# Ledger of designs, part 32: VH-VL binders against Uncharacterized protein B0403.3

Target 1, 247 residues: Uncharacterized protein B0403.3, of Caenorhabditis elegans (q11077)
Amino acid sequence: RRHFGDEYRINTPACDIVCEGQWKSEFHANFHKIYDTEYFEIPLDTAIVKNRANLKMFCSSTIQKYSCLRNECKIQRTPWSAEKHICVGHFDNFDRNINCLSLTDKYVQRECSNVCNSIKIEISQAEIDRMAEMDFSRQEKSEFVEQNKHCNVIACYQLCHEYIISKVCIDSAVAARSVVKSYYDSYLEREYTELNKDDQDELYSSFCRRVTPGQDENEFTANMTRYNNLTLDRMKNDIRSVFSILD
Below, E stands for the ipSAE of ESMFold2; O stands for the ipSAE of OpenDDE; V2 stands for 0.75 times the mean of E and O plus 0.25 times the DockQ between their complexes.

## First folded at step 17 (VH-VL; framework fv_enfortumab)

Design w2 (from s3 with heavy chain D31S S33Y E56S D101N; at its last look DockQ between E and O 0.35; V2 from the best seeds 0.00; counts 0 for: pae E 3.9 > 2)
Fold by ESMFold2, look of step 17:
Structure w2 (fold): chain C 247 residues (1-247), chain A 122 residues (1-122), chain B 107 residues (1-107)
Amino acid sequence: as target 1 above (247 residues)
Amino acid sequence: EVQLVESGGGLVQPGGSLRLSCAASGFTFSSYYMNWVRQAPGKGLEWVSYISSSDSYIYYADSVKGRFTISRDNAKNSLSLQMNSLRDEDTAVYYCAREGNSWGEPTYFDYWGQGTTVTVSS
Amino acid sequence: DIQMTQSPSSVSASVGDRVTITCRASQGIRSWLAWYQQKPGKAPKFLIYAASSLQSGVPSRFSGSGSGTDFTLTISSLQPEDFATYYCQQTNSFPWTFGGGTKVEIK
């Protein structure tokens, strides 16, 4: 779902592929999963937070990958990634909260996935009108729709995971919710940064901006607060309904 | 300072209708889920209904479903309860209550109005 | 519906006494329980959410505990302003039900 571009290959064109390949091979050996086809960054990966041993094993391999990139490839600047966030930026927070994250894993994997893959995702009429006014191409409209769908799914998983943490992790719920919030906030910031880098800001929907730190939901389409509140209310009520059945 | 003020209570005959209002101030009303809770004379508390911040999700207690309609006007910071087909057992003090706005925390009602009295009798 | 049973229905106590009120749910509600205080002629006042988390401004003599089906509200040293009726409420499942109340009276 990511790769290192030419701006990050200061030593050789193939060097980062070697570092990444070694890391993926270790992932396969340690977790018996093929990284490229069996895991995505959303939702927060269950194998990694399954227990403290898995977290430490994943992060040991990850630190080795970033040392390889720095020392062998001379790549000093890398974009945000899930493994860098977890293992380099926030390991202490994940380790401190691993018991709660582990406990909630089964509910996130089943109930959150079911809810979040079933949510109704729409484009507001105001945004449809704006796309027409700005003469969006068919490809630009498709990219807007897909990015908006992606943001809706991310927001749903974040809300759902925070909810189930509160439902089952009473003693450590506040800290664990902060870990989950930080992860998804950083993911959304990367999504925005990638669009902004390509000068494609207008493909970032009002809902995407609403859920991305530091963004204005009304930047490109005015008066969107009510519509975005409706979207979030729908997600929240669907989540409450699903988890009211657990006990 | 958060304030909730109910109005519209009174005496009404069985089968009649009445509309309650709750005026909200001191907070961003459109960001909060709102609830109605009632208390019959000498009795305990009974949850009646809630409405989401955008008014798209509404739940009712079975005892009032089909007869009561909760609504809100976010431009006027107003919550309403339309009560139709009133029965003797609907006699109560009706409170509007604000739901705590902390997603992921257990639900609770952090601010209550002083209530308005509805009496259903001949 | 989840039935919430409060015990006792009434407590006669003196200033300075330790008062314990219990609330039992008919099925598990985790820690999704709130406590409210109601004085005669007044609206309920929020005290505790999540079984044990005190609202800002609530005196530290109030404490809550419990998880699952059995919960308690404790007033460690009863004060004159604490004579009231106390209600628990579960918010785990719709409908959000209240207990029957416990009246704390002057002995």
Scores: ipSAE 0.223, ipTM 0.677, lowest interface PAE 3.9, mean pLDDT 87
Fold by OpenDDE, look of step 17:
Structure w2 (fold): chain C 247 residues (1-247), chain A 122 residues (1-122), chain B 107 residues (1-107)
Amino acid sequence: as target 1 above (247 residues)
Amino acid sequence: EVQLVESGGGLVQPGGSLRLSCAASGFTFSSYYMNWVRQAPGKGLEWVSYISSSDSYIYYADSVKGRFTISRDNAKNSLSLQMNSLRDEDTAVYYCAREGNSWGEPTYFDYWGQGTTVTVSS
Amino acid sequence: DIQMTQSPSSVSASVGDRVTITCRASQGIRSWLAWYQQKPGKAPKFLIYAASSLQSGVPSRFSGSGSGTDFTLTISSLQPEDFATYYCQQTNSFPWTFGGGTKVEIK
């Protein structure tokens, strides 16, 4: 979705765009993928976690981007991004756990994708009623539903990814799980932050709040804990069931 | 501080019933999967029952299936075990145990109650 | 059901000794194994999951290893407070099952 916030631009017309463009070009050259259409932040893309060399390549280019932003555009602060998280904030953690990530990636890309793309996503009647009471437009309702769907998918991938790490990675499971958890948590925090900045907090579903660190699932819609527990339990059960056949 | 406190144990005759309770505090109870584990006198640990956060998924050991019923009240931070048709072999200390991950995976019991004693005897 | 076999059932050791406890599963459980410590009259205490300690406050002298069917809990240097019974548990598949326990007692 959103990679750069306009609020972080310091009167340097298009400089950040140039930096981003160079980064995307290098990405394409290195991975033979178009970042905007063929790269996915959730789950961690095979392109970057396939092996240590790919991770380093990705992060080398990423560091160059942020160097460009800092030195050429005079942008000192940027919003959270997946690549920033991985390469600027937590490179050592990812690097130390690259073996586990690479080992589990095939399962995440295949089995987790199958599970998480097939989950039934429902909006509670309470939330439907709230949207009606708040006189949500069609667009706002659509955005709410889409955001909720997005949160569900992310949560599913997080559960599945962590599960697989626990199953497959023996000695490094704890550390790798922590790295992955931090990534997904931060991703969701960014999602909330973006909505909150636009004063659209009401478009963030109770489920999204449940799975986002620091948020209260009952803030706008009361008594959603049971509903959200049911959703999470369903996800967990589906994940467990799918991978049980692999034992 | 995470606390689990079992209660409801006692002496009961074979064929009788007993209801155990576990009071949870110090954590978001509704986010955690819970288990009952028992230990016969001088014996090892035996898993008894499992319940998910929404009680949608429940599992029992074969030894208690059809006789025991696990339930939870998240509003009261309470876990329960209804034990019917009790047998001599059900005599044990019963522990409630929390799974260590709020997401349920990986599965290990990171906190245990002090246990409550159930004695089945004529 | 997956059967967990612990060995030895008991071991006599002295303070400072290296103690090794093994747990074998009747079938592969990957790394889904937990170790617990239980002292007389007390509830079990979680120690280590698989080969990694997930519980804060567990001394570094405790370590776990193994995968598949064979697992080991090692106390590198036995301390007075370590005399207890230890249990392994598999959580790979329902029903969850425990090993028979290993009592570590003072020589």
Scores: ipSAE 0.566, ipTM 0.839, lowest interface PAE 1.5, mean pLDDT 91
ESMFold2 (binder alone), look of step 17: mean pLDDT 92; pTM 0.932

Design w3 (from s3 with heavy chain D101T, light chain S31T A50D; at its last look DockQ between E and O 0.70; V2 from the best seeds 0.00; counts 0 for: pae E 9.0 > 2)
Fold by ESMFold2, look of step 17:
Structure w3 (fold): chain C 247 residues (1-247), chain A 122 residues (1-122), chain B 107 residues (1-107)
Amino acid sequence: as target 1 above (247 residues)
Amino acid sequence: EVQLVESGGGLVQPGGSLRLSCAASGFTFSDYSMNWVRQAPGKGLEWVSYISSSDEYIYYADSVKGRFTISRDNAKNSLSLQMNSLRDEDTAVYYCAREGTSWGEPTYFDYWGQGTTVTVSS
Amino acid sequence: DIQMTQSPSSVSASVGDRVTITCRASQGIRTWLAWYQQKPGKAPKFLIYDASSLQSGVPSRFSGSGSGTDFTLTISSLQPEDFATYYCQQTNSFPWTFGGGTKVEIK
């Protein structure tokens, strides 16, 4: 459900749908997966980074998509996307760290999914009180809760992937962790930008702000630092526990 | 400049109590897990206790479990070790130590205080 | 508990010598081993994390290696300021244990 805003289109036909459709067709042919139902940006897709051949194959078709958007559709600027981040913005970083990233594949698919789908997600009484004080509608409360859950899951996957890199990679572990952190930071920045465009900034929870670069966790709900530290410490402890059980 | 300053050491009788403090400055104390490490006279290093940045996760060495209590006050940038039921073998220099800053790195102690001496003697 | 066996307990060496210190874990600890230097009357000083990664400001004559159970710290050309006791520490699992120390004596 990727969205290209009207300010990014300067061509009259639904040209971007054609460019995207060709890219999705190549994804299906190359990875034997239907993009719309079998690919997710969270967690970082390990099939793409499973080896250098997969990375190059994915990025070859991605470069063709962005060439199509630029040359056929006259779209000069596009919002952040996972494929743009990996293939256009940071290909050299992914390529240099491919040996380490490929080693993490099975752990992200199993251990990280298990722990991050089972984390306990709580909303502080302070945030509950703020929603009442700001007279949130039932829909706004639901959206706040859902977005907060989303940020917790993203933070969990980032922390888990970084932890696994430290456990299984010998060379360039620091650089590989930076590649993973950059991916999730950029994803969260897009999530905030989407809310800000819709004038729904207040639906971005204190925890979401904590894990999004350049945000103030205390912007709408004061004194949240200790609560957010507790949340992150619990995630870290849960991740360590799952890994230690696996010997 | 990161600084850790221990205090509260001294001479105490077996069975007595002491409270050690560590004053932290030059970094955001609430972002870091903290540890106590001790060194008996002429001996090596022994890890004593750990407390997470949020103070929710606490671990102790078996030799001190049930007798020592680690705590922190993030508003005052201080770490504490309450030492009860002291024994002769608790005689040591006690160091507070900061864990490194980055999640995902192997744990290590990047900054240590100067130490405070605890002597348990009758 | 993971026991860390460090050897030798002491070594006497001349300036310019290569000094090697070993550390053995009683079970696998991956690369989660740190090295520290301690001078008399001072707190330990952090040198190496993750078995082989040097802290910023540590002279390049120091190096670490190993994984699993067997680890080494090497000083390639001993200097007068390297007189100290060196400790390894595993951080794979609690309790985080140290080796017994190696005293490096410079004549």
Scores: ipSAE 0.012, ipTM 0.510, lowest interface PAE 9.0, mean pLDDT 86
Fold by OpenDDE, look of step 17:
Structure w3 (fold): chain C 247 residues (1-247), chain A 122 residues (1-122), chain B 107 residues (1-107)
Amino acid sequence: as target 1 above (247 residues)
Amino acid sequence: EVQLVESGGGLVQPGGSLRLSCAASGFTFSDYSMNWVRQAPGKGLEWVSYISSSDEYIYYADSVKGRFTISRDNAKNSLSLQMNSLRDEDTAVYYCAREGTSWGEPTYFDYWGQGTTVTVSS
Amino acid sequence: DIQMTQSPSSVSASVGDRVTITCRASQGIRTWLAWYQQKPGKAPKFLIYDASSLQSGVPSRFSGSGSGTDFTLTISSLQPEDFATYYCQQTNSFPWTFGGGTKVEIK
């Protein structure tokens, strides 16, 4: 889990830590969850999408955090974060669609979780060969696999979440899908950006690239389109099958 | 510009076989699920077959199941429909249709070919 | 299978008229419905998906509404180029099924 980057520290290093600490403490007080261990950015956590009141509570605290960063720490720019996206960048969108998000949350947290945590995630032989050719260390291989897994899960949740919105949110489906899509897309973009900043772009799998806006799935490993399409088709099929009960 | 061009239609006797093809261009063919839809003379539209982007998932209408086989060659941007044991009721214009691609929105056929005519007659 | 029933099968109208076409599903399909326009000798043209989402490039005089089992395509002011046959389609579950079509013809 990546929440705050040290590269954006401008002044007193401890100041942003204080702001973050206060935010996490307030989060715990409000939601009775420990942010670092009990809150999950993917999918959207029940704590924030349960109802409008929860969303507002979460975002009030979040706005305070970023006010602290700006005013006390003199930090003008911060990296992307889930809470920043929701509360600073797109609060109105989330607020307008909170009914849909709250309505679909139970399905996402239950059925989507079941589906997305049960998918078989495989690394292609081509990518295995590439890692060998590039002389990846054991750790790098592990990181590659883990990142790929992470992307698969995120992609699955995105598919599932959007699907459920399409099935459940009759009048607001288009808008709600857009909000959710933007969230997941931005999340993946951040994942890539962070790896790229560390010159670890090669640890980003073809599948990760496929599902990340602006990336080319064949950049490092050629001819991965069919493989990745198969993965996505399977996800879609599993999602459709599980939610056939809604029909 | 997205283009779908069907070919392979013609006159065939009952019990005969025919292979239709659809050539795709103007888009990444391998990213899209494809369908065949047919229309009998003076009649409405009838879905015939579906094939997913990876070709792992295939579905047929009951009316053609066991007789028709859908396939695709993503390297050649081609969709095919092998039609065996043809019947009079299979007479129709056959269209290849692309499914709009989205993560979770409802499915639709956003682009269609011009169609190719299949006539089954003695 | 889900049966789609369109009504009317045909309608005579004049330029400028409001035209309403109905599509009914035999079971709930939520908003997983698309509308197409077909002119004689031509392939169907995609108009609307998700029951009410207008495809880019389609004139705003076209609109779709409905959910569950009852759906409506409306042309607010019929234009000469709108004389055609219209089809609804459900994509809620396989097999995909179309309505019987509604021919909009000149009065």
Scores: ipSAE 0.643, ipTM 0.860, lowest interface PAE 1.1, mean pLDDT 92
ESMFold2 (binder alone), look of step 17: mean pLDDT 92; pTM 0.937

Design w4 (from s3 with heavy chain D31S D101K, light chain S93K; at its last look DockQ between E and O 0.78; V2 from the best seeds 0.00; counts 0 for: pae E 6.4 > 2)
Fold by ESMFold2, look of step 17:
Structure w4 (fold): chain C 247 residues (1-247), chain A 122 residues (1-122), chain B 107 residues (1-107)
Amino acid sequence: as target 1 above (247 residues)
Amino acid sequence: EVQLVESGGGLVQPGGSLRLSCAASGFTFSSYSMNWVRQAPGKGLEWVSYISSSDEYIYYADSVKGRFTISRDNAKNSLSLQMNSLRDEDTAVYYCAREGKSWGEPTYFDYWGQGTTVTVSS
Amino acid sequence: DIQMTQSPSSVSASVGDRVTITCRASQGIRSWLAWYQQKPGKAPKFLIYAASSLQSGVPSRFSGSGSGTDFTLTISSLQPEDFATYYCQQTNKFPWTFGGGTKVEIK
């Protein structure tokens, strides 16, 4: 019988947790930051793009993690992650634009954080009416509101980072904005994919759909284009106001 | 095929009013900020007014502020400029212009209509 | 308001000549400058944004440079279709102002 083997194996870490733990330990050693509490996917972590050396250190460790997952754990398909996007999928783009991205560090940490944490996030009356018509539970309403808030914050950071790139970077601004846009687009696609995986597509707000590639803002709530234009225009004008003094 | 067609120009006396229209086609009008730019005979270009895609954010040149009103109807793909209290110096060809859509890039006007002529004289 | 000063106001040139047009801002505008071409009786045509980025379909003989307050449009080898008036425009701060124009004429 497998009596002692099964009880002993209860305390053995899963293979993917070992690969992740090694990576987090290297992150702590290299960046003097605790991954679980001091690494953020939103906004794009400025310590990683602070300079080429930081980018290379982070991506060296990250490539080792994904090699560990593939070769030792036999995990060939993983969900999108910020580190995989940066280091496995798009390293050359980040490396080519590192000088521009590094110039944005202080503005993303202060000015973008100030703007994006201060935005007013409202749910349109049309969406409130739809939630009532669909008999959303209290928990479903809360999840809808929180997902919508999350999408608004992501969109704000994307717009803000693209804007400061244009103000600060002269020669490579177009390419650098494309790198940032690709990052946030992929993040939003993951957000949608997680809801769609659980068949909770109706919890994805009209604004979330507006800012997520390939989605229809009017799919569940009709005639939302004007409301979403207004939301984006307010966000853009707040960003312009914060950075109007840069010359 | 992006197309912008202005209309509503003509001859008007000082102090009079005109309403200009710009019909848009070949693109999603409601996704673009729009502008009016004018050019007096034999003179250079002068920016007149801006309206955001949502029509909530509107700016005017000082020379027209209080006299001109920009508006848009996104359902009809139409941009308008109501011009009141017209003066001799308002005589110009008026162009509607579309902003480039790329957020974060410096603003520019990628497509222009052919213009409509406004003449202010007695 | 940010004043945009173009020089020269007019230039006479022959086909094949190198033509240089300058634009100076009264205060810093970083690279937030666009260039337009206008032929008589026609609407302006967009050429360059962000001081140096050419619009798709604009011939490579056109180039833009500069940052801060001083900007240049260069036509490396003038062609017959390039005889026109050229305008710069700053879009750093409202009101978005144009330069006075530079007319490129046949010698």
Scores: ipSAE 0.016, ipTM 0.573, lowest interface PAE 6.4, mean pLDDT 86
Fold by OpenDDE, look of step 17:
Structure w4 (fold): chain C 247 residues (1-247), chain A 122 residues (1-122), chain B 107 residues (1-107)
Amino acid sequence: as target 1 above (247 residues)
Amino acid sequence: EVQLVESGGGLVQPGGSLRLSCAASGFTFSSYSMNWVRQAPGKGLEWVSYISSSDEYIYYADSVKGRFTISRDNAKNSLSLQMNSLRDEDTAVYYCAREGKSWGEPTYFDYWGQGTTVTVSS
Amino acid sequence: DIQMTQSPSSVSASVGDRVTITCRASQGIRSWLAWYQQKPGKAPKFLIYAASSLQSGVPSRFSGSGSGTDFTLTISSLQPEDFATYYCQQTNKFPWTFGGGTKVEIK
């Protein structure tokens, strides 16, 4: 879980830590969850999309955090974060679509979780061979596998969430889907960006690249389109099957 | 520009076989699920078969199940329909149709070929 | 299978008229319904799905409505190029099925 990037610290570490601490404390007070352990960015947590009041509460605290960072810590730029995306970048979009998000949340938290946590995550032989060829350490291999798993889960939730929106929200589906898609896309973009900053983009799997906007799935491992299509088709099929109850 | 071009239609006797092809261009073919839809003369549209992007998931209408086989070659941007044991009622214009790419939208066929005519007659 | 009942089978109208076509599903299909236009001797053309009016390239005079089992395609002001046969399709459950079509003819 990556919540705050240290690379944007200009002043004393203490100031931004204080801002973050206050935010987390308020979060706990408001939602009775510990942000670092009980709140999940993927999928959108029910704590914030349960209703408009919760969204506003979450974003009020979030705006306060970034005000603190800006005004007290003199930090003008911060890396992408889920809360920043929701509350600073796209609050109006989330607010306008809160009914749909609220309505679909129960399915996302239940059925989507079941589907996306049960998918079989596989690394292609081509990527295994590449890792061997590049002499990946055990740690690097582990990180690669973990990142790939993470991307698969995120992609699954995105597909599932978008699917449910199309089934449940009807008239507001287009707008709500756009909001959700933007969130997941940005999340994955952040994942890549962080690895790339550390010159570790080779740890970003072909599948991760496939599902991340602006990336090429064949950059390091050629001819992965078929493999990744199969993975996505399986996810889609599983999602369709599980949500047949909505028919 | 998205293009779908069907071929392979013709006259065949009952019980005969025919293989239809659909050549795709102007888009990443391997990213799209594809369908065959047919239309008998003067009649409405009938869905025939579906194939997913990876070809792992395939579905057929009951009317053609066991007789028709859908397949695709993503490297060649080609969709095919092998039709065996053809019947008079299989006479129709056959269209290849692309499914819309947007997963979060209801499934629809956003592009169609011009169709190829299959006539089953003695 | 889900049966799609389309009505009317044909309608005579004049340019400028409001035309309404209905499609009913034998069971709930949520909003997984698509509308197509087909002109004689041509392949079908996708128009809109469900109640969406934001499809690129589709004139604003076309609109869809409905959910569940009852759906409607409306042409607010019929234009000369709109004389064609229209089909609905459900894609909620395999096998995907089409309505019987509605031919919009010149009065």
Scores: ipSAE 0.708, ipTM 0.869, lowest interface PAE 1.0, mean pLDDT 92
ESMFold2 (binder alone), look of step 17: mean pLDDT 92; pTM 0.938

